# Ledger of designs, part 34: VH-VL binders against 2-C-methyl-D-erythritol 4-phosphate cytidylyltransferase (ispD)

Target 1, 229 residues: 2-C-methyl-D-erythritol 4-phosphate cytidylyltransferase (ispD), of Wigglesworthia glossinidia brevipalpis (q8d223)
Amino acid sequence: MINHPEIIVIFPAAGIGKRMGYKYPKQYIKIKNKTILEHSISLFIDKIYVKKILIAINKKDYWFNKLSILKNKKINIVIGGKSRTESVISALKFVSKVDWVLVHDAVRPCLHKNDLNKLLKVINISPFGAILAAPIYDTVKKSYGNFISHTIKRNKLWRALTPQLFNLKILINCLKIITSKGEIITDESSALEKCGYKLNLVHGRSDNIKITYPEDLNFANFFINNIKE
Below, E stands for the ipSAE of ESMFold2; O stands for the ipSAE of OpenDDE; V2 stands for 0.75 times the mean of E and O plus 0.25 times the DockQ between their complexes.

## First folded at step 13 (VH-VL; framework fv_daclizumab)

Design z5 (from y1 with light chain I29V D31Y A49D; at its last fold request DockQ between E and O 0.75; V2 from the best seeds 0.00; counts 0 for: pae E 2.8 > 2)
Fold by OpenDDE, fold request of step 14:
Structure z5 (fold): chain C 229 residues (1-229), chain A 121 residues (1-121), chain B 106 residues (1-106)
Amino acid sequence: as target 1 above (229 residues)
Amino acid sequence: QVQLVQSGAEVKKPGSSVKVSCKASGGTFSDYAMHWVRQAPGQGLEWIGYIIPLFGIAEYNQKFKDKATITADESTNTAYMELSSLRSEDTAVYYCARQGYTGSEYLFDYWGQGTLVTVSS
Amino acid sequence: DIQMTQSPSTLSASVGDRVTITCSASSSVSYMHWYQQKPGKAPKLLIYDASSLESGVPARFSGSGSGTEFTLTISSLQPDDFATYYCQQYNSYPYTFGQGTKVEVK
């Protein structure tokens, strides 16, 4: 009866966000009376094609249980690992009977709906998946110590964003392989890349920022209050 | 707020076809399922089917699988329902309704004003 | 298919009366929704998730129930409440409505 894609969304949220300088994880900073995490979740939670949302949190996370969004039937909490990859792997253990998975940063609330829709449309043209990415506009320098080693040509360079869309089985297998080899990756797309899969690159807006530093909150506040529909 | 505006009333002959439109405004369109519901004169409500515009995939009540065809145009935020081989029994008010989510279950949170389709000789 | 039967089909009442409408499902449903429909108008969401009041709906409306038995109650019927009420399940395809309960003036 159900012929539309079914998607599970995974939020690796086990990081403590030391770079922000707060006494609590940055995903729990409030913007417009909701935490950043809740804003991020809200991008997906009410969509019919989203079957389940898995949030991988730190075992020492004592803030999550205070969120009202926990009452949502799609929300499931799992204990993450020591790394982003481990957290995603932990979450994947609770995924079944779906073809597609989205991995999205917990602290990336400024995703535009059009970008998400563009990404999801890749389901119709790729059996593997895709990522949102933005072009790099700044000159890129490679360093050694505190010095410039050389300049990297900027053409055809992109910075990876989230969400990232993957075929579930392929993602599981690729993560298994890279883990067995002891390889370290910074995003899940790298796993498929290393396994030889061709992922689509979907152009995303540059204001899809990841909250990393305190100054990012200024932008996030502006976006959520004035741009987000 | 979300508004659903349907096309006007139709009078059709038996055997003909009719296409009803439902235009959404004040919110997103592609990522929400749009449903169609029928109400015959003096009768209750019957679910016909729905479409997810984003994927262009429609699902139908088996009762209407050979009667209704649901489509969508994302560029105009408009959903359509075409009824074929019209009979007098197809005379009804047809509603579009957006699928909402309560946090626990799905429901119909916004409705069009309805379109009366009259089939008569 | 999940068949939902409302009781009664027609209810005559006066302003100020307490009105109770029942919806029985042929199979268990997780949640039930209630809609109000006035002549010539589209249905309007009244109660969702069995007991949650939709925004803007007067507090005299309430819902309860679980499993296969659900109830809509109007504590004190007002002139604006004369309408037809429908229960609806979204538990499984095909989505179905009750046959409706017409609340009319006594």
Scores: ipSAE 0.889, ipTM 0.934, lowest interface PAE 0.5, mean pLDDT 95
Fold by ESMFold2, look of step 13:
Structure z5 (fold): chain C 229 residues (1-229), chain A 121 residues (1-121), chain B 106 residues (1-106)
Amino acid sequence: as target 1 above (229 residues)
Amino acid sequence: QVQLVQSGAEVKKPGSSVKVSCKASGGTFSDYAMHWVRQAPGQGLEWIGYIIPLFGIAEYNQKFKDKATITADESTNTAYMELSSLRSEDTAVYYCARQGYTGSEYLFDYWGQGTLVTVSS
Amino acid sequence: DIQMTQSPSTLSASVGDRVTITCSASSSVSYMHWYQQKPGKAPKLLIYDASSLESGVPARFSGSGSGTEFTLTISSLQPDDFATYYCQQYNSYPYTFGQGTKVEVK
């Protein structure tokens, strides 16, 4: 019997990322001879407390099978769905014998070990979970068509990052409830909050960027250099 | 480069206890398991247990469950093993060893220099 | 508990000899590791996953085997290779080592 936490990590990676102008999904773009996906996974691979890594890929994904990371015993693939939520639900069907799950974006290759460790320490103080988040520094505007409606006061506003840490049973139940009601969510933490659970905010680094547009590649290249030991 | 430096040799009387330290430098401390392995004089290697400093939770070989207590201090990057109710057969070199991973299985990739614990009247 | 049994316990050899050490597991193991230990020193990883050489290990070392039977081979023994060798499993608790094989000068 293991007494320390064992964790399963889920990467929703079923998107195709055409906004980047590439003929293939953006998670397979290479930075420093590794794909963005491989960079995003790398912090989790060699940890004894990570039992398994589940990667939810598109049914028509023709690129994943070429990655060297497939040699890793912890890596398992599942077929994702049309949405992030469906992909996470598909992966959760294969999760057992752990109390905690991490969900991490397949295109956040710049995560620092210290941020991950801070997030995981929440296991000692919360029955529910936590997310990494960074403060909003820019003025936030609400739009009305093409016009500014008003400025949102940014005090106490945070950018949600990943990984996000969840109690397994709670996450499964909340996602089932939200899906049965047809609600649309943008991250898994919102499912728990809509079910009345209070998640911790863990202050993470602003350079934990999500690669969304072509210009983000230059930032990621720079930030990955700063992660080196 | 990860390095593990252990505390010095100890001479103890039967019935007493001893606490061996293992200070890690290079690389991160909190997120890797630190194992303890013993070797009696002229004998082979025997696994005692490990701790993941991040969680502060140790796992033990059942044989040593009531003999050894493994702890860690993240602020000093130091793992500890305390042996209680010492007997002459506990005389051994005690090693700390850091968990590594091959992509398939775990192993011990970095070792401390060893700490000789001698139990005699 | 998975018992690891090495053979022989002691082996006398000369420089240039081909040396073979065997390790038998009481139950099937997926992976086996080999360590070298010199007197007064900590063990040093040589071979991981039965057959893969650790960085900096000379090519004269090789490993093979699967299931319950594994071997470590030194193709041409060098003076630096006189040491004790241990096999080790990480498949299940408790993690166990073989009793060791001492390779000594004939």
Scores: ipSAE 0.597, ipTM 0.834, lowest interface PAE 2.2, mean pLDDT 90
ESMFold2 (binder alone), look of step 13: mean pLDDT 88; pTM 0.903
OpenDDE, look of step 13: ipSAE 0.833; ipTM 0.914
ESMFold2, fold request of step 14: ipSAE 0.508, 0.474, 0.516; ipTM 0.801, 0.790, 0.808
ESMFold2 (binder alone), fold request of step 14: mean pLDDT 89, 89, 89; pTM 0.905, 0.902, 0.905
OpenDDE, fold request of step 14: ipSAE 0.885, 0.881; ipTM 0.933, 0.931

## First folded at step 14 (VH-VL; framework fv_daclizumab)

Design a1 (from z3 with light chain I29V D31Y A49D; at its last look DockQ between E and O 0.71; V2 from the best seeds 0.00; counts 0 for: pae E 2.4 > 2)
Fold by ESMFold2, look of step 14:
Structure a1 (fold): chain C 229 residues (1-229), chain A 121 residues (1-121), chain B 106 residues (1-106)
Amino acid sequence: as target 1 above (229 residues)
Amino acid sequence: QVQLVQSGAEVKKPGSSVKVSCKASGGTFSDYAMHWVRQAPGQGLEWIGYIIPLFGIAEYNQKFKDKATITADESTNTAYMELSSLRSEDTAVYYCARQGYTGSEYLFDYWGQGTLVTVSS
Amino acid sequence: DIQMTQSPSTLSASVGDRVTITCSASSSVSYMHWYQQKPGKAPKLLIYDASSLESGVPARFSGSGSGTEFTLTISSLQPDDFATYYCQQHNSYPYTFGQGTKVEVK
């Protein structure tokens, strides 16, 4: 019997990436001869405590089967759904025999080892989980069409990052409850919040960016270059 | 580039204990398993167990679960193995080895120089 | 436990000989490696995943096999190749090694 934590990592990767302007999904754009998806996965592959990596892809995905990462026996694909939440739920159907899951964005290729390690140490202090997050420094405005509605007080506001760490049973139950209500969520931590669970906030690096717009590709290229020891 | 440096040779009496150290440098320590392997004189290699320093939890070959205690100290990047109730059969060279990954399989990619533990009356 | 059995236990050979070492597993293994060990030294990885050469290993070394039967071959033995060779399964706990094959001067 293994006594250390064993973890399954879920990558929701079924998105089409309309904001990037490409005809193909943004997670398959290459930086340094690896796709963004492969960069996002790479930190998890060689960890003995990672039992399995589940990647939820679009049912019309024509690109994943070309990736060399498929040779890795930890990598498993599932067909995702119309939403991030549906994709995570689809992957969770294949999760068993672990107490903890990580959910990580397929387009965050710049994660540092130290951030992942800080997040994972929360297993020792929380029965529920934690997220990586970075503080907000800029003034935040709420819009009304193309006009400013008002300034939102940014004190104690944080940008939610991934990976996010969850107790498996709690995540499954919370996602079932939220979906039965038809509620839309943007990340998995909000499902636990809405069910009344308190998650730890782990201070992560600001360069753990999510590639969302074309200009983010240049940032990711720069940050990936600076991760190397 | 990872380098593993072990503590020096030990001569011990039966019934005593010994603690062997393995200091890692040139890479991250906390997130990779550190294994221990022994080799008795004229014999082959035998896997003892490992620790993941990040979690502080060790796993053991059942043969050694009552003999060996594996620990780690993240502040010094050092793994330890303590052998208790030493007998002459415990005389061996003890190696630490870091677990590596090929993209499909685990392996031992970096090894310490070995620590000879001699148990004699 | 998966037992790894090597054959032969000792092999006498001359420089230039083709050397073949076999390793049998008591049950099927997918994860198998070969190590070289010289006296007084730690083992050194030669071949991983049954057939892939580790960086810096001369091309005269090769590995093959699957399931329960594996082979290490040295196509033309060199003076530096006199050593003991171990197979090792990394498929399941406990990780186990073969008993070793000593390749020595004829």
Scores: ipSAE 0.554, ipTM 0.811, lowest interface PAE 2.4, mean pLDDT 89
Fold by OpenDDE, look of step 14:
Structure a1 (fold): chain C 229 residues (1-229), chain A 121 residues (1-121), chain B 106 residues (1-106)
Amino acid sequence: as target 1 above (229 residues)
Amino acid sequence: QVQLVQSGAEVKKPGSSVKVSCKASGGTFSDYAMHWVRQAPGQGLEWIGYIIPLFGIAEYNQKFKDKATITADESTNTAYMELSSLRSEDTAVYYCARQGYTGSEYLFDYWGQGTLVTVSS
Amino acid sequence: DIQMTQSPSTLSASVGDRVTITCSASSSVSYMHWYQQKPGKAPKLLIYDASSLESGVPARFSGSGSGTEFTLTISSLQPDDFATYYCQQHNSYPYTFGQGTKVEVK
């Protein structure tokens, strides 16, 4: 009998990353001879509590099948949808016999293990889940068009990061509800929020960056090459 | 380069208890399971149980459920195994071993040097 | 529980000999691992996943098998190879070892 938590990790990776300007999706850009996706997967793959990793890829993704990481028995590929949410939902169809799920950005390879551990410890205190988040240090402006509308007080404002930890059943149900309403969410935590669930906020490092623009690669390269876990 | 260093040999009287430590260095601790294995003199290896320090959850071989208590201190990267109500039959070398993953299966990839526990009147 | 039975329990051989140790499981296991143990030392991983050679282990060691039958082979026994060898499964709890095979000098 397994008494420790078993967790499924989901990587929505069906985006094509148009903002990067590459001929291939940004998750397949290499850093230290490994793709960003592989770096991200490596954060979880050897953990005893990780039962399975589901990677939701684009149906036209012809790059993933070339990765050596596919040989890992925990890795499973699913076809994602037209959005992040759809991809997560697609992946969730393949999840069974676990109570918890982590959703992590495929292009967030700089996660620190301590942050992950802090997040996972929420299992002991919450039946719903938690997200990693970082405080906002910059002054936040609300805009209209190309102009500043006003300044938003940044106290108690956080940037949502990944991974995000959820109770599996709650996540499934919330996503179902939100989807049925036609609501669009940017992350899965928003679904639970809308459903009225109280998620914990776990302080995460700011260098847990999401590679979105080409300049982010410089940071990712630096972090991966110079920061030890 | 993970290393597991165990506490020194122990000599105990019957009925007493002993707590063996296993300190990990050179890598991660909390998110890997630490196992304990015993080996009686001239005998084979017997699995006792394990703990996942991150969650503080331990599981045991049924044979040792009333004998061994496995704990961990994340702040010191140290796993512990306490043996209670010691008997002569508990005389053995006790090993801690980290559970690694090959990509296909789990295994014991790093071992402590072992701790001899001798129970004698 | 999965019972692991090694054969033989003791094996006398000479340097240069080909040595084969068998491990039989009471039920099917996905993979088998092999450990080497010398007196006064902790077990050392030799073969993992039935046939994969651990880093730093000499090529004279090899493993094979599937299901319930697994073998460890030393193609040409060297002085450093006299030890006790254990098969081990991680397929299910409780984890179990074979009773060991002592390879000794003939």
Scores: ipSAE 0.836, ipTM 0.918, lowest interface PAE 0.6, mean pLDDT 94
ESMFold2 (binder alone), look of step 14: mean pLDDT 90; pTM 0.911

Design a2 (from z3 with heavy chain L107Y; at its last look DockQ between E and O 0.71; V2 from the best seeds 0.00; counts 0 for: pae E 2.6 > 2)
Fold by ESMFold2, look of step 14:
Structure a2 (fold): chain C 229 residues (1-229), chain A 121 residues (1-121), chain B 106 residues (1-106)
Amino acid sequence: as target 1 above (229 residues)
Amino acid sequence: QVQLVQSGAEVKKPGSSVKVSCKASGGTFSDYAMHWVRQAPGQGLEWIGYIIPLFGIAEYNQKFKDKATITADESTNTAYMELSSLRSEDTAVYYCARQGYTGSEYYFDYWGQGTLVTVSS
Amino acid sequence: DIQMTQSPSTLSASVGDRVTITCSASSSISDMHWYQQKPGKAPKLLIYAASSLESGVPARFSGSGSGTEFTLTISSLQPDDFATYYCQQHNSYPYTFGQGTKVEVK
């Protein structure tokens, strides 16, 4: 009998953005002969406590089947939806026999093991979950058109990162509630937040970047070389 | 490169206890299972159990559930196995071994040098 | 518990011989490995997943089999290959080893 936590990891990867200069989804761009998606998964694949990895892809995804990671027994594909939320809900239908799930961006290839470990320790102190986050160091401005409206005080402000750790049953219920109200969310933690649950903030590294713009590829290439702690 | 260094040989009397240490270096400690395996003189290998230091939770072969206690200290990257109520048949070399993963399979990728525990008299 | 039974228990061979060691599992397994152990040393992984060679293992070693029957073969025995060989299942708890096969000088 196993008494330690077992975890399922969900990667919402159904977005096929049309970017100038890229004719295919950015998670399939290669850095050091591996796709960004493969880099984002790699930290989770060799963990005994990771039971399954669910990747929600677009129904018209023509690129995933070329990846060697498909051969790994932990990797399971689900068809995602039109939104991030729908993709996570689709993946959650295949989650069983665990109390905890991680949701991680398919385009965050620079996660460090120590950050993941810090996040997972929250299982011992929270019934709800936690997110990785980094403090905001730059001055934050609110805009009005193309003008500065005012400066937002940045103390106690955090950049939300992934992975995000959730109690499975609570996440399912909160996503159901937020969807029924027609609300749009940018991360899964906001669904729990809107349902009144207290999530922990776990201090993560600032180099856990989300690949969004072409220049982020250069940063990711540099940071991937330094994923050791 | 991961290295596992175990504590030195022990000579113990029946009824006593012993605590064997296994210090890991050259890699992350907390997120990999650390196993213990024993080998009695002239005999084969027996799996005792493991711990995942991150969670602080050990799993045991039922044969050893009441004999062995496996713990870990993340601050020193050290796993421990304590054997209680020692008997002469507990005389063995005790190995720690880290659980690795490749090709969708788990195996023991790094082993300590072994600790001889001798129970006599 | 899945019992792993090796045969033979002891094998006398000469340098250059083809050596075959068999491992039988009491029920079907998919996660099976071979280890080499020299006197006074910790075991060393040779073959994982029944047939895949670990890095740095000479090509004269090969593994085959599936289900309940597995074989380790040394195509041409070398002086460095006199050792004890263990099969191990990692398929279910408790993880179990075969009793070992000692390959010794004829």
Scores: ipSAE 0.542, ipTM 0.811, lowest interface PAE 2.6, mean pLDDT 89
Fold by OpenDDE, look of step 14:
Structure a2 (fold): chain C 229 residues (1-229), chain A 121 residues (1-121), chain B 106 residues (1-106)
Amino acid sequence: as target 1 above (229 residues)
Amino acid sequence: QVQLVQSGAEVKKPGSSVKVSCKASGGTFSDYAMHWVRQAPGQGLEWIGYIIPLFGIAEYNQKFKDKATITADESTNTAYMELSSLRSEDTAVYYCARQGYTGSEYYFDYWGQGTLVTVSS
Amino acid sequence: DIQMTQSPSTLSASVGDRVTITCSASSSISDMHWYQQKPGKAPKLLIYAASSLESGVPARFSGSGSGTEFTLTISSLQPDDFATYYCQQHNSYPYTFGQGTKVEVK
């Protein structure tokens, strides 16, 4: 009998990363001879509490099958959808007999282990889950067109990061509800929020960056080589 | 280069309790399971239980469920095992062992040096 | 519980000998490992996942097997190899060890 929490990790990785300008998805860009995706997976793969890792890839993804990480028994591939949310939903269909799920961006390889641990400890205090989040340091402006509309007070504003921790059943239920309403969400926490669940915010490091633009690769390289260890 | 350093030998009277410590260094602690194994004099190895420090949840061999209590302190990277109601039969060397992962299965990759617990009148 | 039975319990051999130790599991397992223990010392991992050599372990050690039958082989016994060897399953709780095989000088 297993008494410790068992967690499934989901990587929505079906995006093609058009903003990067590469001929292949950005998650397959290499840093230190490993793809960004592999770096991200490596954050979780050896954890005893991680039962399974589900990677939702594009049906036209011809790069994943070349990765050595596929040999790991925890790794499972599923076909994602047309959106991040759909990909997560697709992956969730393959989840069973666990209480908790982590959703992590495939292109967020700089997660610090301490942040992950802090997030996971929420299991002890919340039945719903939590997200890593970072405070906003820059002045926040609301725009209209190319003009500034007004300044938003940044007090108590946070940038949502990943991974995000959820009770599996709650996540599934909320996503169903939100999807049925035709609502579009940017992360899974938004679904739970809309469903009325109170999620914890766990302070995360700012160097937990999501690789979105080419310049982010420079940061990722630096963090992975100099800070993450 | 992970190292597990255990507390020193103990001599205890029957009915008493003993708490053995295992301090980890050179690697992560919280997200690795720490196991305890005992070895009676001249005997083989017997698995007692384990803890995942991150969650503070321990699991036990049924044989030791009423004998051993496993805990962990993340702040000091130290796992503990307390043995209660000691009897002569509890005389053994007790080892802590970290559970590693191969990519396919788990195993004990690092061991403490062992702690002899002697129970005698 | 999965019982692990090693054979033989004691093995007398000379330096240079080929030594084979067997471990039988009471049920089929996928996670089996071998440890070496010297007197007064903690067990040391030799072989993991039935056949993978732990880093730093001499190549004269090898493991094989699947299902319920596993073997540890020392191709050419060295003075440093006289010890007790244990198989261990990590397949299911409770984790269990073989009773040990003592390799001693002939």
Scores: ipSAE 0.701, ipTM 0.881, lowest interface PAE 0.8, mean pLDDT 93
ESMFold2 (binder alone), look of step 14: mean pLDDT 91; pTM 0.924

